# VH-VL binders against q9p7v3, part 4

Target 1, 220 residues: q9p7v3
Amino acid sequence: MNKSIFIQLQDQIDKEHSIREKLTAEVDLLDEKLRVLQLLLANCEQNLENQEEILEALEIIKSKTRGLAELASNFPYYKYNGVWDRSIQKVVYLYLLASWTGRLDKSLRPTYSLLSLSEVGQILQVPVFPEESTFHLSIEQYLHAVLSLCSELARQSVNSVISGNYHIPFEALNTIQKVHSSFQVLSLKNDSLRRHFDGLKYDLKRSEDVVYDLRIHKLV
Below, E stands for the ipSAE of ESMFold2; O stands for the ipSAE of OpenDDE; V2 stands for 0.75 times the mean of E and O plus 0.25 times the DockQ between their complexes.

## First folded at step 2 (VH-VL; framework fv_regdanvimab)

Design r5a (at its last look DockQ between E and O 0.02; V2 from the best seeds 0.00; counts 0 for: pae E 12.1 > 2, placed apart)
Fold by OpenDDE, look of step 2:
Structure r5a (fold): chain C 220 residues (1-220), chain A 124 residues (1-124), chain B 110 residues (1-110)
Amino acid sequence: as target 1 above (220 residues)
Amino acid sequence: QITLKESGPTLVKPTQTLTLTCSFSGFSLSTYGVGVGWIRQPPGKALEWLALIDWDDDKYHTTSLKTRLTISKDTSKNQVVLTMTNMDPVDTATYYCARSEYYDFWSGYYPDYWGQGTTVTVSS
Amino acid sequence: ELVLTQPPSVSAAPGQKVTISCSGSSSNIGNNYVSWYQQLPGTAPKLLIYENNKRPSGIPDRFSGSKSGTSATLGITGLQTGDEADYYCGTWDSSLSAGVFGGGTELTVL
């Protein structure tokens, strides 16, 4: 066997590794900013005390995402998307949450509504539905983000009751119900997404229970 | 500086209940994404995850010991308490409390800061 | 029975590279982030890697983590005598709603 073949293979391995390291470095920077925004959006209260910080974080994340998109566009999408998929899902999730809670530009969608994939793409200035060879927001990333949003809304609905915001649980339940109904008509082929969808049943039940408790205690 | 410290009896008789307290500083259990959990390690054996309580008072337990374990928190005192009933010599281990960080709904939590541990011996 | 499987022991000479594997299932490693812990003799575990491949502050870059499918790997380059310790992988199991650890790997520096 010709040793030259293995040398060539090693060169390719090293090249791919180098690319992954570059992409990972960008994703790591993005993840740091995502953590900040996640903490800022940890509740569904319409508290404007930290609105400026939220907007700043959103802009930073947008910038980082676009930077990643530019870098990633130099490489085959299908080969390297594993490096950023989860982080991009989180980006979409946090933008969905910001919009739902009225912390994002209200000109696009009203409070307590769900941004579409196209709208998120427009906000981030990142392509959606392009050729698979270029960086884009995928349908799967968006659907994961929507499910994550539902989980968070279920969680925050309980906290909102404690803070006296009794309307939040109803809005949360309404959103989760709509998402649940919509997902039921989708033919999901992705195993990860199917498993994530299974968790939605728990979120729905939790939200229903919160609303039920509010009604029996005549708080609403 | 984040610190955690376990306290409680170091000797327990069989069938008795173990109560351990975790006192921590440098963080608050009212902060979003924060939890405090317990992990034990029998002498010369592997780590075993036991239970966790988070900022939202959600509780998680290992399935094998769920009926024997109770976890609670006092946020104002920065304390978490673990109780384990019907102790047996097999439960002899070093018990650690650990701060846990929240990933997301599916990925759950991971411990990032640990106490020094307290050794509990179950013997007649 | 342990949910995550690790080799019981690995060994290498100073300066060499070692890898420690961690195998699980779809409900844990397959879907969730993996963390690694170093436990020096007679001490509490210390976080070494989180989120599959990220290092906390103070952890040198000769420690690395990766995940593929239902398996994870810890890599240690430039092995030092001070690296002699037990290493544990950990993750969250979605089906159990609980944390899980591997059986641990004893690393000996020859």
Scores: ipSAE 0.007, ipTM 0.511, lowest interface PAE 9.1, mean pLDDT 91
Fold by ESMFold2, look of step 2:
Structure r5a (fold): chain C 220 residues (1-220), chain A 124 residues (1-124), chain B 110 residues (1-110)
Amino acid sequence: as target 1 above (220 residues)
Amino acid sequence: QITLKESGPTLVKPTQTLTLTCSFSGFSLSTYGVGVGWIRQPPGKALEWLALIDWDDDKYHTTSLKTRLTISKDTSKNQVVLTMTNMDPVDTATYYCARSEYYDFWSGYYPDYWGQGTTVTVSS
Amino acid sequence: ELVLTQPPSVSAAPGQKVTISCSGSSSNIGNNYVSWYQQLPGTAPKLLIYENNKRPSGIPDRFSGSKSGTSATLGITGLQTGDEADYYCGTWDSSLSAGVFGGGTELTVL
């Protein structure tokens, strides 16, 4: 057996391990900022004074996402994309949430609407729908993020009643209903995405129950 | 009827690895929205959430013990296994397995059915 | 220290009402559902309240739950000697991506 072949294989194994360590370290730093932004946005209706913190977190996340994209572009996309896939779903999700709640910019005006995948890509300065082997925001990442937004809107709908905002539940229900009907026209072959979509009915029910309770108690 | 039962050693020595098995019936871990996890309670102390594995094979671990915990499942056998490395006397506790229900992707889980627990003592 | 804080003990006479508080943060109680558990002496915990204020089948309506801001409250009316137990609040913590429990409250019925 030629020992030089095994030394060369070990060198390649070590190099690939080093690449994964670099990517993982970058993703871990991104995840730290995602956790901060997620906390800030979870209570944003109840704390308008945190807007500058939210904008700062958004810019840090944008910067780290672009840095990850640049680092990842040195390597084959589909070999390493599992390292960042879930974290990028969270990036997209938090930008969708920031836009929906009016925290994406200084206007503080909720859009109550979805950013498109193209709009998210433009905001983050990251490609969408590229040819294979280039870093990009995938359709599956976006679709998971949209479903996660609906789950969060259902949750915030419940909490907004406590804070006395009776408008949020109606806007949340409207958004969840539109997402539900839109997803029904998709042919979902991805098992993870199909399972995520199958759970949307529970978010819809939660949101419907909040609106029903408001109407019964004549709070609207 | 939903039941969960813990099994494994009741005595381990310091530095050993603990392996606990949760055998359950009355539900399947292939069912959407279901998870099975572990909670422990040192003698006379509070409950401590440890780990969870769900129907989609996503895994969650308490941060302080993340490097020591491994959780896995065998859906066909209705079993979940917790492994905790490098046991120490402070890990002496009653270990519960529990079924958890899923709220949504980000809001997580809550335990709704509990096993009777198994007491694990860590000593020489 | 615990992520969720509860009073270590409360007491009341039979027939009276007692409340047990649970204080957390926006990463847990503020944005996520609260559950409550009863642990009778020598037994495993039992689900008492889920989704902030809902009772599973078999839990009498004298047990109630509520949530305001980052705090939750368990209420028990018509207190009985059989209610002597430890009570725990629990929730999901989004920043930890894990479940968390309060330190527990020992209820004594005098």
Scores: ipSAE 0.000, ipTM 0.464, lowest interface PAE 12.1, mean pLDDT 87
ESMFold2 (binder alone), look of step 2: mean pLDDT 92; pTM 0.948

## First folded at step 4 (VH-VL)

Design v12 (framework fv_felzartamab)
Fold by ESMFold2-Fast, scan of step 4:
Structure v12 (fold): chain C 220 residues (1-220), chain A 121 residues (1-121), chain B 107 residues (1-107)
Amino acid sequence: as target 1 above (220 residues)
Amino acid sequence: QVQLVESGGGLVQPGGSLRLSCAASGFTFSSYWMNWVRQAPGKGLEWVSGISGSGSYTYYADSVKGRFTISRDNSKNTLYLQMNSLRAEDTAVYYCARDYYDFWSGYYDYWGQGTLVTVSS
Amino acid sequence: DIELTQPPSVSVAPGQTARISCSGDKLGDKYVYWYQQKPGQAPVLVIYEDSKRPSGIPERFSGSNSGNTATLTISGTQAEDEADYYCQAWDSSTYVVFGGGTKLTVL
């Protein structure tokens, strides 16, 4: 009898392992394309020649995210979401960055603003605000992505000054200030999100320092 | 009693179009992933396309992507396959197959009898 | 990418045990499914999740899957078991993959 019950437990362990392997394989394919897009966006401010590659990468990421959503929708969301949570945060972040910098479409016009969670969901064709059992973009994923965007904008502010672009630091500061003030009214119950938010103070300070230096330089 | 009945097959010229239908009965159609699987004369089985219960998610084999469109009408318990830009290599019996409720299991517990599509001059 | 390889044919006398193999890279890490197809008929599921039988499938059908090879075993093979047999597995890049099929001939 002891062997029988352990064989049944082993069967369940093997099934869950198989599920995690299938999900992990899909996530790995997505992560590969996320790395490509991240590299394209890291140096794209002045390079308009790579726009076709960026649009292609965005479409591939959208398709792979949808494929992951379909596979994942057949499993308990909260049991397996740890397999894709970080990758989906990165998907949202890169779409926010592409929108802010003007790389989402052929117009090449920066929005200098945040896509809402609903807008990201519409673009990716993935549910938002659904019942908990379905694959969806979570509020926590969106908030992590927004904070990641702020860190990237603070870094780009420093680099844009070196390149002679002085309007980017002002737009970045405006975005970071709005995010900072908005987060202060939220009651965060997630430790990782709260720690990520704690970092925003430094991004704000860095962004403020860049703008301050520009104003001082301009006056002198 | 679960039943799947395909229709819409026939003879078509290369470059032509056909729309296949699969009428489902005996189960809650909207709760199941549905698939099209084909078999060329004297050859093996080849998966073509799959669609989720809600119709929101679709998958395609590389050989048909961009030419075929899978869809469903849950109010009519009917699965469809729109086939465009048909080629001689698309000649096959097309089976409608019900995926077990848990899609990732990847097995088909019920199949229709198939409908023959012949692409020839 | 996984590809499933089956022998094209297997021959047994009535009452003998038939073994049909299905080979693929790390196939033992995946679930394998087996379908029986008789001439002019749709496929019928005979084994799911490596070794389980659907209701209505005779006890003489069994399956196993380890390493790189899954095996469908038919004990005490009967004339009515003469058919083509296909294995199937899931792959993250190609989704649904079928083996090439094995024709079982019973004298």
Scores: ipSAE 0.000, ipTM 0.401, lowest interface PAE 21.7, mean pLDDT 84

Design v9 (framework fv_praluzatamab)
Fold by ESMFold2-Fast, scan of step 4:
Structure v9 (fold): chain C 220 residues (1-220), chain A 124 residues (1-124), chain B 112 residues (1-112)
Amino acid sequence: as target 1 above (220 residues)
Amino acid sequence: QITLKESGPTLVKPTQTLTLTCTFSGFSLSTSGVGVGWIRQPPGKALEWLANIYWDDDKHYSPSLKSRLTITKDTSKNQVVLTITNVDPVDTATYYCAHEGYDFWSGYYYFDYWGQGTLVTVSS
Amino acid sequence: DIVMTQSPLSLPVTPGEPASISCRSSQSLLHSNGYNYLYWYLQKPGQSPQLLIYLGSNRASGVPDRFSGSGSGTDFTLKISRVEAEDVGVYYCMQALQTPYTFGQGTKLEIK
């Protein structure tokens, strides 16, 4: 083949690589803050003194997510969305967890409920349900985040019992049961999401066992 | 706003079956951790616990009365029904149904809201 | 069955003075989790019982701070720091550590 064809292909490869590097750099900065917030929320019931750090991390994550959205808007969405998909799932998940546990604002009032996709979009100031292929929060990202929340709530139910807080297991079970029922009526077109949903049965069983043990120990 | 109200006959003859219905609002027995109990109080005497039913259809009965008691729920109607067979004049009492709640920090059950009570007289 | 015993059975008090009610259980109500499964209820004349204190010492929502619960294991006390006319009624302790749940015989608080 002639050299001009190879030069053109190399130029295109270089351009795409440059774009992926720029997006990856922004994602790496976001991921750093996501790791910090995840650790802060892992023991949030027992550590109310970390609330200012949680609020700071939430605001930084919101800012970084908007910065990523602005950068990504310059490039084809479906070509590059794989660079940020998992990180944005984590953003949604951590905002859902912060809201559920009462760490989203200074009131420390748990919602014990799910923020809707639209509510998350409003909080983050990122589009949902766009008519065009622009940067947005996807239905799949939200559903993955909800399933991740259920796993975390089942884990925190065990930890709350150890610390003597028995209310959390009941609220967690209620949330997980509602999510399980809702997913069963959805027609899931995504294999990754369907596999993630298959894992929900273990979180449901774990949560049920915690609640069952509490009832038995109370009555004995 | 949790409210409960008892209903049933005010007069029952000895050996008959007494059926009492608790109708409630402000909560659902499909909600995990929630229960409804029945407590009675003979005139001028102390409170006596009879039975509990929970969100998962788990049932607990007073051992001394277990052979005569049946507790059931209809979550779609927001109702709990208590049945007492072979009644005797000593079963004359005001019958209460009550919501079993729990505290955020402890998570364990206690009766936090009670119905108004319904007086049942067992007499020939 | 766990037997709950209250004293006194009748408690006449002068308005504005403190009142104290005792409740004893036939076995410890202290669970290994550190909580006492002891509850206090007030039944005002012609009314249903209302929750005052849960798990030994915690005031229920809407209950005035003049009410306090104390004790552990088998001996519990309900105190009213300053009795008001609205406090008249029969006070019951209850255990929910084991089924059947059992109540004390009641303490009737009356204004002198």
Scores: ipSAE 0.000, ipTM 0.425, lowest interface PAE 15.9, mean pLDDT 85

Design x5 (framework fv_felzartamab)
Fold by ESMFold2-Fast, scan of step 4:
Structure x5 (fold): chain C 220 residues (1-220), chain A 120 residues (1-120), chain B 107 residues (1-107)
Amino acid sequence: as target 1 above (220 residues)
Amino acid sequence: QVQLVESGGGLVQPGGSLRLSCAASGFTFSNYWMDWVRQAPGKGLEWVSGISGSGGYTYYADSVKGRFTISRDNSKNTLYLQMNSLRAEDTAVYYCARDLEYSSGYFDYWGQGTLVTVSS
Amino acid sequence: DIELTQPPSVSVAPGQTARISCSGDKLGDKYVYWYQQKPGQAPVLVIYQDSKRPSGIPERFSGSNSGNTATLTISGTQAEDEADYYCQAWDSSTYVVFGGGTKLTVL
């Protein structure tokens, strides 16, 4: 019975638990700000008055993401990335949405297009495609974010028609069609990503139905 | 990596037409707004026209509205500028430029340009 | 409608600081971009969003934008910096607007 070995194992367990708790606490703070920005962006078609709040939320999210990156850089990336993976997917998604809708900066001009993974990395000041296992934005996080954007664009297409904006459904359909065709070329080795992609066909159909309805009523 | 190559420039008489092309490579063409910017000999830069990634939204300088038509074929990664009713004042080097974000409206990559000369 | 005004020329000795202004009504409320154009070449982005420098642009290039005036500053100017410089902004009514350009001469 070697009790000193068990004490050493308990110390290692405690150290790893402490690391996960510290990372989880930082992720929780980020998640609070992500929820705020998501709600602000959900109202963007009718409320341009909230632009200052959106810019503030984007900057806070950027700052919190960098803080998480700094903390995480002290620990093995692939051992702990599960703690922040979904939250970083949401960061990328909200930046894609803000850019697409014209809320990313003071110009208020929609891009109606996707920021690349490299562009998101530049904006957030976080590495992409590193040769080392350092904190970085992954291809999988970006692809999940793109799929989330398509779902949100399909939803906003319905809302934009109600608001009298008939341009948005066409740009949304175009974006979703491009994503759908691009994903069909990819060899997806990740089950989570493949399942998320399986949902895209419903977003595509919803967007098609909105455009079809506009054409029938000659609103476009 | 990113390349933009213009073609279609040449000599044309006033009232004539030309179609410019810009072949893009090294990036996902359909994700970017694309613009035409011109420069008359010895003069400054003048923005001509821009088009959204989908082609669903277009905008034009007042000097070319009704005469020029911007379009794109995303399946061919190609941007076009159809120029009708050309005037001597349209003589310029025409640049194709990648518009990084419509929300920012600036050009991170430019082609080498193609010269259009409108002369009688 | 916004109009961007630049001095037509600026001269500077090698190693000195060059400052190129770009003026427009309430320009500080907009993003300003700067392009360098050397003879026979396409323009090159040297400053974006008022003060940010693209990868590959020397650290001696910097920008600022406040009130009605944006400024491109080139510290320790080199002979290779001799070029035409253009400012640019976005306007919701006129879209992309360029300044008239400034010829920088390094003598």
Scores: ipSAE 0.000, ipTM 0.430, lowest interface PAE 17.3, mean pLDDT 85

